# VH-VL binders against q8ixk2r445to577: the designs that were tried, part 220

Target 1, 133 residues: q8ixk2r445to577
Amino acid sequence: FFGMLQNKGLTDYCFDYNPPDENQIVGHQVILYLCHGMGQNQFFEYTSQKEIRYNTHQPEGCIAVEAGMDTLIMHLCEETAPENQKFILQEDGSLFHEQSKKCVQAARKESSDSFVPLLRDCTNSDHQKWFFK

## First folded at step 10 (VH-VL)

Design P4 (framework fv_zigakibart)
Fold by ESMFold2-Fast, scan of step 10:
Structure P4 (fold): chain C 133 residues (1-133), chain A 119 residues (1-119), chain B 107 residues (1-107)
Amino acid sequence: as target 1 above (133 residues)
Amino acid sequence: QVQLVQSGAEVKKPGASVKVSCKASGYTFTGYAMHWVRQAPGQGLEWMGYINPYSGGTKYNEKFKGKATMTSDTSASTAYMELSSLRSDDTAVYYCARESYTDYYFDYWGQGTTVTVSS
Amino acid sequence: DIVMTQSPSTLSASVGDRVTITCRASQDISNYLAWYQQKPGKAPKLLISAASTLQSGVPSRFSGSGSGTEFTLTISSLQPDDFATYFCQQYYSYPYTFGQGTKLEIK
């Protein structure tokens, strides 16, 4: 599965990773931005190891959540996916981070109208439901 | 090179409507939100709203809800802003402006379209 | 809505002067502030984004600083081409809002 990872509640917003420099693809926060249908910074691959891979730049990045954090950040992919990089895309569209037992939710960044995916307690909210387009 | 070219000046009577166009070139039209900004004579800039040309999704400043309608034509790479029920206080220069990718400020602007409402 | 207030509304200066324009936000906007230059009859032109990032092609005499609620635009050595109106804009929260503008005039 691959494509743009779009939010059901914020229907106009997709996972987006826009690193400041191609050589600095690691350590920055994954954001949500208006879906544009071009792929590029919004093109992700969901793998059999439950990774969400960012393949637009080299080396390939994998979305991760660091211990104690609720933000999704880009890490370097590993040969064997570590637990912090595993997300279970459930039948209802929930994106479940098994290590934290939390779900990915579209949320405002700080108090601005910018949006980011954050780990939150799992609910049946459309803001926690995602699909590849 | 990126260019936003707007339609020409319009003179309208009160109660009429006007539709301003903004033709984009030099980039992938659906990749960037297009915003509209108003500037009344001798006054500052006022944000009206934006359209996502990919989805057609819009967000309006509450002051312009019911007054302005934003649309786009992907095949023509053109954004539109229509004003209905024109009044004299709608007299202004209307700008389209492209939102920088994921950074939200306006990196390119159209030249502006003057709309004059007179009886 | 976030209110943006610029000061001064007008200022007169001579070529070679160091000029500072201030912009204040009614609430914390972090660094989500842009500065635009507008000449009569023309569209605004982006000068500075993210409070302090100079845009490509903008002369190095322009600089921006600040964060939170107070921001400044500085022109280190004023040139004839710099007489214009300057606007600050917050893009932290919708609706996006602009300052009222500062008109920079020849002294």
Scores: ipSAE 0.503, ipTM 0.865, lowest interface PAE 2.2, mean pLDDT 91

Design P40 (framework fv_zigakibart)
Fold by ESMFold2-Fast, scan of step 10:
Structure P40 (fold): chain C 133 residues (1-133), chain A 119 residues (1-119), chain B 107 residues (1-107)
Amino acid sequence: as target 1 above (133 residues)
Amino acid sequence: QVQLVQSGAEVKKPGASVKVSCKASGYTFTGYAMHWVRQAPGQGLEWMGYINPYSGGTKYNEKFKGKATMTSDTSASTAYMELSSLRSDDTAVYYCAREKYTDYYFDYWGQGTTVTVSS
Amino acid sequence: DIVMTQSPSTLSASVGDRVTITCRASQDISNYLAWYQQKPGKAPKLLISAASTLQSGVPSRFSGSGSGTEFTLTISSLQPDDFATYFCQQYYDYPYTFGQGTKLEIK
């Protein structure tokens, strides 16, 4: 799959990566922002290795969750995807992070003024349902 | 150059409707949310809501729900704001304003459209 | 809703003066505050974003400071072109809200 990764519950918001420095794509939190259809910051690829890849820049970035954390951050992609970069996109739209056994949910983190994707216990909430547009 | 050009002044009777336009140029119209802000004579600024021109999705200030309707025409790069059931207290200057990408403040404003409601 | 309060509502000053306008938020808005300048009959113009970031093309005599609930706009040496109404705006949460405005008048 390729395109804008949109939330079912937060209906007009898409995965977005807008790092402060376009020459340093690693280490910043993935956010959610109004879908705009222009690609770049909102264009992601779901790969056969179960990565969510940000491939509009070189080197390519891959979304990861560090052990014990609930935020999605950008890391460098590796030739063989590490477990913390693997997300299972299920037929019901759930985005399951197998290493943590949690699901990606659209939320507003207390320390963040933007909507963000966060790991939460899996529920049947529309805020945990995602699709490529 | 980014420009937002609004339609001309309107004088309406109570009970009428008015549709204000905001024509955008100099950027990709669908890439930026368009907000509407009103200013009553001699008063401060009041946020009305926004439209996402890409999806047509809208968010309204509760005060303007049922009063204002926001739409857009992508082929014309134009946003619209319609006020229904006009009353004298709808007399104001109405501004469109573009949202700075992911930063949420307004980086460009239209010149304003004066709407006067009088019998 | 987040209430924004400016002080003073009206300020009389002379060219060359240092002018300070204050904006207070009813709750913590971090640095999600913008300052706008509005001249009679014209649309507001963005001066400062994120409490202290001066916008391109805005003279360096303008500066902003503050975080949380207390914010200040300073004009270090007032010029004739600066007589206008100034508004603060929070963009931390919806609905977005503005201060009532501070009118800067010729003394």
Scores: ipSAE 0.302, ipTM 0.785, lowest interface PAE 3.3, mean pLDDT 89

Design P41 (framework fv_zigakibart)
Fold by ESMFold2-Fast, scan of step 10:
Structure P41 (fold): chain C 133 residues (1-133), chain A 119 residues (1-119), chain B 107 residues (1-107)
Amino acid sequence: as target 1 above (133 residues)
Amino acid sequence: QVQLVQSGAEVKKPGASVKVSCKASGYTFTGYAMHWVRQAPGQGLEWMGYINPYSGGTKYNEKFKGKATMTSDTSASTAYMELSSLRSDDTAVYYCAREKYTDYYFDYWGQGTTVTVSS
Amino acid sequence: DIVMTQSPSTLSASVGDRVTITCRASQDISNYLAWYQQKPGKAPKLLISAASTLQSGVPSRFSGSGSGTEFTLTISSLQPDDFATYFCQQYYTYPYTFGQGTKLEIK
């Protein structure tokens, strides 16, 4: 699967990675933003190793969650995917993070109308359902 | 060089409709949300809503629901804002404004379209 | 809705003066605040975003500060080109709201 990773509940929003420095693509938080169909910042690939890859730059980035955290951040991809970079895209659209046993949910950043994907207890909510477009 | 060019001034009678256009150039039109802002004579700025030109999805300020309709034409790189059932208190300058990518503030504005409602 | 209140509504100053304009939000908006300059008959122009980030091409005499509910726009040495109306705007939650404006005029 590849393309825009769109939320079923927050219907006009897609995974987006917009680092402040294009020469340093790692270490920043993945966000949700209005879907735009231009690729680039919203183009992701789901791989056979259960990675969500950001392929628009070299070196390639892979979405990860650090132990004890709930935010999705961009790390460097590795030859063999580490556990913190593995997400199971289930048939119902849930993104299950294996290491934490939690699901990716579309959520508000603080109480603003800025949105981010966060790890939350799995609830079968439409805000936890994702699909490639 | 980003430009937002709006349609010319309109004078309308009460009860009429008016459709204001905002033609974008110098960037990928579908990549940026387009907002509409009203300014009554001698008054401050009031946010009306936005449209996502890619999806056609919209968000309205509750005050303008049923009064304003936002649309876009991707092939023409043009956003539209239509006001229905015009009243004298709709007299204002209407601005289109582009949202800064992922940051939400307005980085470019159209020059404004004056709409005057008079009998 | 978040109410944005500016003070003063009108400010008279002379070229070379240090000018300060205040903007208050009715609730915490973090740093989701922009400042715009508007000259008569013209569209607003973005000066400052995220409370304190000066936009490209804006003279360094402009600066913004604050977070939460109280914000300040400062012009360190007023120039003739700076006489205009200034608006603050929150972009924390919908509906986005603006202050009523501060008109900076010649003393």
Scores: ipSAE 0.783, ipTM 0.920, lowest interface PAE 1.0, mean pLDDT 93

Design P42 (framework fv_zigakibart)
Fold by ESMFold2-Fast, scan of step 10:
Structure P42 (fold): chain C 133 residues (1-133), chain A 119 residues (1-119), chain B 107 residues (1-107)
Amino acid sequence: as target 1 above (133 residues)
Amino acid sequence: QVQLVQSGAEVKKPGASVKVSCKASGYTFTGYAMHWVRQAPGQGLEWMGYINPYSGGTKYNEKFKGKATMTSDTSASTAYMELSSLRSDDTAVYYCAREKYTDYYFDYWGQGTTVTVSS
Amino acid sequence: DIVMTQSPSTLSASVGDRVTITCRASQDISNYLAWYQQKPGKAPKLLISAASTLQSGVPSRFSGSGSGTEFTLTISSLQPDDFATYFCQQYYRYPYTFGQGTKLEIK
């Protein structure tokens, strides 16, 4: 799968990675933003190693969750995907983070109307359901 | 160079409708939400809503639901805001404003369209 | 809705003065606060975003500070070009709301 990774519950929002410096791809939080269909910051690839890759720039980034955190951060992809970079896209649309045993949920940032993907206990909420468009 | 160019001033009678346009240039039109803000004489700035030009998805200030309709034409890079059932208190300058990508504040504004509702 | 209140509504000052205008939010908006300058007959112009981030091309005499519910815009040495109306805006929650404006006039 590849393309825009859109949320079923937060219907017009997609995974987005907008690093401040185009030459420094790693270290920033993945966000959710209005889907725009242009590729670029919203173009992701789901790989056979269960990675979510940011392929728009060089070098390629892989979404990861650091130990004890609930935010999704961009890291450099590795030859063998580490456990913190593995997500299972399930049949029901859930994105299951194997290492933490939690699901990716569309969530408010600080109770604002800005949004981010966060790890939460798995539920059957549409805010935890994702699809490639 | 980003520009938002709005349609010219309109004078309408009560009960009429008006459609204001906002033509974008200098950037990819579908990549940015377009908001509408009005400024009535003697009143402050009032947020009306936004449209996502890519999806056509909209969000309205509750006050303008059923009153304002936001649309866009991607081939023309133009956003539209239509007000129906005009009343004298709809007399205002109407602005389009582009949302800063991922940051939500307004980085570019159109020059404004004056709408006067008079009998 | 989040109510934004500016003070003062009108401020008279002279060229070279340090001026400060205040914006208060009815609830915590973190740093989701923008300042705009508007001259008669013109559209608003973005000066400051995220409470304190000066926009490119805006003179360094402008600065913003604050977080939560209290915010200030400061002009360190007022120039003739700065006489205008200034608006704060919260973009924390929909509907987005603006302060009523502070008109900066020549003393």
Scores: ipSAE 0.823, ipTM 0.924, lowest interface PAE 0.7, mean pLDDT 93

Design P43 (framework fv_zigakibart)
Fold by ESMFold2-Fast, scan of step 10:
Structure P43 (fold): chain C 133 residues (1-133), chain A 119 residues (1-119), chain B 107 residues (1-107)
Amino acid sequence: as target 1 above (133 residues)
Amino acid sequence: QVQLVQSGAEVKKPGASVKVSCKASGYTFTGYAMHWVRQAPGQGLEWMGYINPYSGGTKYNEKFKGKATMTSDTSASTAYMELSSLRSDDTAVYYCAREKYTDYYFDYWGQGTTVTVSS
Amino acid sequence: DIVMTQSPSTLSASVGDRVTITCRASQDISNYLAWYQQKPGKAPKLLISAASTLQSGVPSRFSGSGSGTEFTLTISSLQPDDFATYFCQQYYSFPYTFGQGTKLEIK
């Protein structure tokens, strides 16, 4: 699967990666932003290694969650995907992070009306349901 | 170069409707949310809402729900804001403003459209 | 709704002066604060974003500071084209709200 990774509950928002420096794509938080259909910052690939890749730039980035954290950040992809970069896209649309045993949820950043994907306990919320467009 | 060009001034009678346009150029129209901001004579700025030109999705300030309708035409790179059932207190300058990509503040503004409601 | 209050409402100053405008938010908005300049008959122009980030093309005499609920716009050496109305805006939470404006007048 590849394309825009859109949230079912937060209906107009997609995974987005907009690093401040286009030549340094690693180390920043993945956000949610209004879907725009232009590719680039909102184009992701779900791989057979259960990675979510950001491959519109070089070097290729892979979404990861650091131990003990709940934010999704961009890391360098590796030959063999480490556990912190593995997400299972389930039939119900849940995006399950194997290492933490938590699900990716569309959430507010702080208490603002800006949004980010965060790890949360798995629920049947539409804010935890994702699909590629 | 980014430009937002709005339609010209309008004078309307109470009860009429008015549709203000905002034509975008110099960037990919569908990539950026377009907001609308009102400024009554001699007063400050008031946020009305936004439209996502890609999806047509909208978010309104509660104060303007049922009064303002936001739409867009992607083929024309134009956003619209329509006011219905005009009253004298709708007299104001209406601005379109582009949201800075992923940062939410307004980086470019249209020149404004004056709407005057009088008999 | 988050209420934004500016001080003063009107400020008289001379060319070369250092001027300071304050903006207060009714609740913590982190650094989600922008400053705009508006001249008569013109649209607002973005000067500063994220409380302190000067926009490209804006003269370096403009600076912003603050976080949370208290914010300041400073013009270090006032020039003739700086006489305008200045607005702060929070973009932390919907509805986005503006301060009432500070009109900077010739002394």
Scores: ipSAE 0.797, ipTM 0.925, lowest interface PAE 0.9, mean pLDDT 93

Design P44 (framework fv_zigakibart)
Fold by ESMFold2-Fast, scan of step 10:
Structure P44 (fold): chain C 133 residues (1-133), chain A 119 residues (1-119), chain B 107 residues (1-107)
Amino acid sequence: as target 1 above (133 residues)
Amino acid sequence: QVQLVQSGAEVKKPGASVKVSCKASGYTFTGYAMHWVRQAPGQGLEWMGYINPYSGGTKYNEKFKGKATMTSDTSASTAYMELSSLRSDDTAVYYCAREKYTDYYFDYWGQGTTVTVSS
Amino acid sequence: DIVMTQSPSTLSASVGDRVTITCRASQDISNYLAWYQQKPGKAPKLLISAASTLQSGVPSRFSGSGSGTEFTLTISSLQPDDFATYFCQQYYSHPYTFGQGTKLEIK
């Protein structure tokens, strides 16, 4: 699969990666933003290695979650995907992070209306259901 | 050069409807949320809501829910804001404003459309 | 709704003065605050975003500071072109809300 990774519960929001510096494309948090259909910052590829790749810039980035953290951070892709970069997109739309045994949920940043994907205990919430558009 | 050009001034009678347009140029129209803000004479700014031109999805300030309708025409790169059942206290300057990508503040504003409601 | 309160509502100052305008949020908004300048008959113009980030093309005499609930806009060495009304805006939570404005009158 490839395209915009959209949330079922937060229906107008998509995975987005918009680093502030074009020369530092890794190390920043993945966010959720209004879906725009332009590709670029919202174009992701789900690979057979269970990676979520950001391929609008070279070298390609891969979404990762560091041990003990709940935020999704852009890292450089590896030849063999490390465990912290593996997400299982299940048939029900849940996005399961194997290393932590948690699911990706659309969540508010603090109490704001800025949204981010965060790891949370798996539930059957539509905020934990994702699909490529 | 980013530019937002709004339709001209309108004078309406109470009970009428008015539809204000905001034509965007200089950027990809579907990439940015378009907000509407009004300013009554001698008063401050009041946020009305936004539209995502890509999806047509909208978010309204509760005060304007059922009163304002926001739409867009992607082929014309134009956003619209329609007010129904006009009252004298809808007299205001209406602005469209573009949301800065992923940062939420307003980086470009239209010049404003004056709507006067009088009997 | 988050209420934004500006002080003062009106400020008179002389050219060359250092001017400060305060904006207070009714709850913590982190740094999700913008400052706009509005001249008579014109649309608002963005001056400062994220509480302290000066926008391109805005004179360096403008600066912003603060976080949480208390924010300040400062104009050093006030110029005649700075006659205007200044608005703060929170973009932390919908509905987005503005302060009532501070009208800067150049003496």
Scores: ipSAE 0.791, ipTM 0.919, lowest interface PAE 0.9, mean pLDDT 93

Design P45 (framework fv_zigakibart)
Fold by ESMFold2-Fast, scan of step 10:
Structure P45 (fold): chain C 133 residues (1-133), chain A 119 residues (1-119), chain B 107 residues (1-107)
Amino acid sequence: as target 1 above (133 residues)
Amino acid sequence: QVQLVQSGAEVKKPGASVKVSCKASGYTFTGYAMHWVRQAPGQGLEWMGYINPYSGGTKYNEKFKGKATMTSDTSASTAYMELSSLRSDDTAVYYCAREKYTDYYFDYWGQGTTVTVSS
Amino acid sequence: DIVMTQSPSTLSASVGDRVTITCRASQDISNYLAWYQQKPGKAPKLLISAASTLQSGVPSRFSGSGSGTEFTLTISSLQPDDFATYFCQQYWSYPYTFGQGTKLEIK
């Protein structure tokens, strides 16, 4: 799959990566933002290694979750995907993070009306359902 | 050079409708949410809502639900805000404002459209 | 709704003065606060975002500070071009809300 990774429950919001510095594309948190269809910061590739890859035309970044954390951050992709970079996109739209046994959920950032993807216990909530558009 | 150019002043009678336009240029129209803000004479600013020009998705301030309708035309790079069943207290200057990408505050504003409702 | 309260509502000052405008939020909004300048007959213009980030092209005499519920806009040496109404705005939670405005008048 290629394209915008959109949330079913938090309608009109997509995975977005907008790092503050072009020279340091890794280490920052992935956010959710209004879908815009322009590619770039909202263009992701789901690979056969179960990676969610950023900027497939010059791939430098892969979404990862560090052990004990619940935030999704951008790391450098590796020849063989490490376990912390593997997400299973299931038929019901769930994004299952294998290493933690948790699912990616659209969530508020600190009670604001800004949003981020976070790892949460798996439920059947539409806020945990994703699709490529 | 980013520009937001709004339609001209309108004078309407109570019960009429008005549709204000906001033509964007100097950037990719679908990449940025467009907000609408109202300012009654001698008063402060009041947020009405926003539209995502890419999807047509909208979010309204509860006060304006059923009163204001936001739409956009991507081929014309133009956003619209229509007010129905006008009352005298809808007299105000209406602004369109562009949301800064991923940061939510308003980085560019249209010049404003004065709507006067009088019998 | 988050209520934004500015003080003072009107401020009289002379060119060269240091002026301070305060904005208070009814709940914690972190640093999700913007300041806008509005001159008579014109649209608001963004001056400061994220409580303290000066926008490109805005003179360095303008500065913002604060976090949580109390915020301040300061003009270090007032110029003739600065006589205007200033508004704070929270963008923490919908509906977005503005302060009532502070009118800065020539003394």
Scores: ipSAE 0.800, ipTM 0.920, lowest interface PAE 0.9, mean pLDDT 92

Design P46 (framework fv_zigakibart)
Fold by ESMFold2-Fast, scan of step 10:
Structure P46 (fold): chain C 133 residues (1-133), chain A 119 residues (1-119), chain B 107 residues (1-107)
Amino acid sequence: as target 1 above (133 residues)
Amino acid sequence: QVQLVQSGAEVKKPGASVKVSCKASGYTFTGYAMHWVRQAPGQGLEWMGYINPYSGGTKYNEKFKGKATMTSDTSASTAYMELSSLRSDDTAVYYCAREKYTDYYFDYWGQGTTVTVSS
Amino acid sequence: DIVMTQSPSTLSASVGDRVTITCRASQDISNYLAWYQQKPGKAPKLLISAASTLQSGVPSRFSGSGSGTEFTLTISSLQPDDFATYFCQQYHSYPYTFGQGTKLEIK
């Protein structure tokens, strides 16, 4: 699967990675933003190793969650995907982070009407349902 | 260079409709939300809503629901805002404004379109 | 809705003066605040975003500060080109709201 990773509940929002400097592609938080269909910052690939790759620039980035954290950040991809970079995209659209046993949910950033994907306890909420477009 | 060029001034009778256009150039039109802001004579600025030109998805200020309709034409790189059932208190300057990518504030504004409702 | 209140509504000043305009939000908006300048008959122009980030091409005499509910716009040495109306805007929550404006007039 590849393309825009869109949220079912937050219907017009997609995974977006907008690093301030293309020479420092990793270390920043993944956000959600209005889907725009241009690829670039919203183009992701779901791999057979259960990675969510950002391959718009080289080197390729892989979404990860640090132990004890709930934010998704961009790391460098590795030859063998570490556990913190593994997400199971379920048939029902849930995105399950294996290491933490939590699901990716569309959530408000700082209670604002800006949005980010965060790890939360798994529920059947449409805000935890994702699909490639 | 980014430009937002709006349609010319309109004079309408009460009960009519008016459709204001905002033509974008200098950037990829579908990549940026387009907002509409109203300014009544001698008054402050009021946010009306936005449209995502890629999806056609919209969000309206409750005050303008049922009064304003936002649409876009991607092939023409043009956003539209239509006001229906015009009343004298719809007399205002209407602005389109582009949202800064991922940051939500308005980085470019159209020059404004004056809509006058008089009988 | 978040209510934005500016003080003062009008401000008379002379070229070379240091002026400050205050903007208050009815609830915590973090740093999701922009300042715009509007001259008669013209569209607003973005000056400052994220409470304190000066936009490219805006003179360095303009500065913004604040967080949460109280924000200020400062012009360190007024120039003739600065006489205009200034608006603050919160973009924390929909509907986005503006202050009523501060008109900066020649003394």
Scores: ipSAE 0.811, ipTM 0.926, lowest interface PAE 0.8, mean pLDDT 93

Design P47 (framework fv_zigakibart)
Fold by ESMFold2-Fast, scan of step 10:
Structure P47 (fold): chain C 133 residues (1-133), chain A 119 residues (1-119), chain B 107 residues (1-107)
Amino acid sequence: as target 1 above (133 residues)
Amino acid sequence: QVQLVQSGAEVKKPGASVKVSCKASGYTFTGYAMHWVRQAPGQGLEWMGYINPYSGGTKYNEKFKGKATMTSDTSASTAYMELSSLRSDDTAVYYCAREKYTDYYFDYWGQGTTVTVSS
Amino acid sequence: DIVMTQSPSTLSASVGDRVTITCRASQDISTYLAWYQQKPGKAPKLLISAASTLQSGVPSRFSGSGSGTEFTLTISSLQPDDFATYFCQQYYSYPYTFGQGTKLEIK
């Protein structure tokens, strides 16, 4: 699958990666922003290795979760996907992070109406349901 | 060069509807949320809501739910804001404003459309 | 809703003066605050974003500071072109809200 990764519950919001430096694509948090269809910051590919790739830039970025953290961060893709970069997109739309055994949920950032994807206990909420469009 | 050009002034009777347009140029219309802000005579600014021109999705200030309807025409790069059942307290200047991508503040504004409701 | 309160509502000043306008939020909005300048019959113009970031093309005599609930716009040496109404706006949470405005007028 490839395209914009949209949330079912937080309608109209998509995975978005807008790094402040065009030449440094790693190390920053993935956010959620209004879906806009411009093929750069919101275009992701779900691969057979269960990666979510940010493939509009060289080098290729892959979404990862660091140990003990709940935020999604951009890392460099590896030849063989490490466990922290593997997400299982399930039939019900859940995006399950196998290493942590948690699900990706659309959530508010610091109680504002800015939104981010975070790892949370799996609850079957529409805020944990994702699809490519 | 980014420009937002709004439709001309309107004078309406109570109970009528009015539809204000905001034509965008100089950027990818579907890439940016378009907000609407009103200013009653001699008063401050009041946020009405926004439309995402890509999806047609909208967010309204509760005060304007059922009163204002926001739409867009992607082929014309134009956003619209319609007010129904006009009352004298709807008399105001209505602005469209573009949201700065991922930063949320308004970087460009239309020139404003004056709507006068006279009984 | 987050209530934004500006002080003063009207300020009389002379060219060359240092002027300060204050904006208070009813709850913590971090640095999600913008300042706009509006001249009669014109649309608002963005001056400062993120509480302190001066926008391109805005004269350096304008500066913003603050975080949380108290914010300040300063004009270090007032020029004739600066007589206008100034509005603060929070974009921390919906609905976005504006202060009532501060009218800066000739003394």
Scores: ipSAE 0.705, ipTM 0.898, lowest interface PAE 1.3, mean pLDDT 92

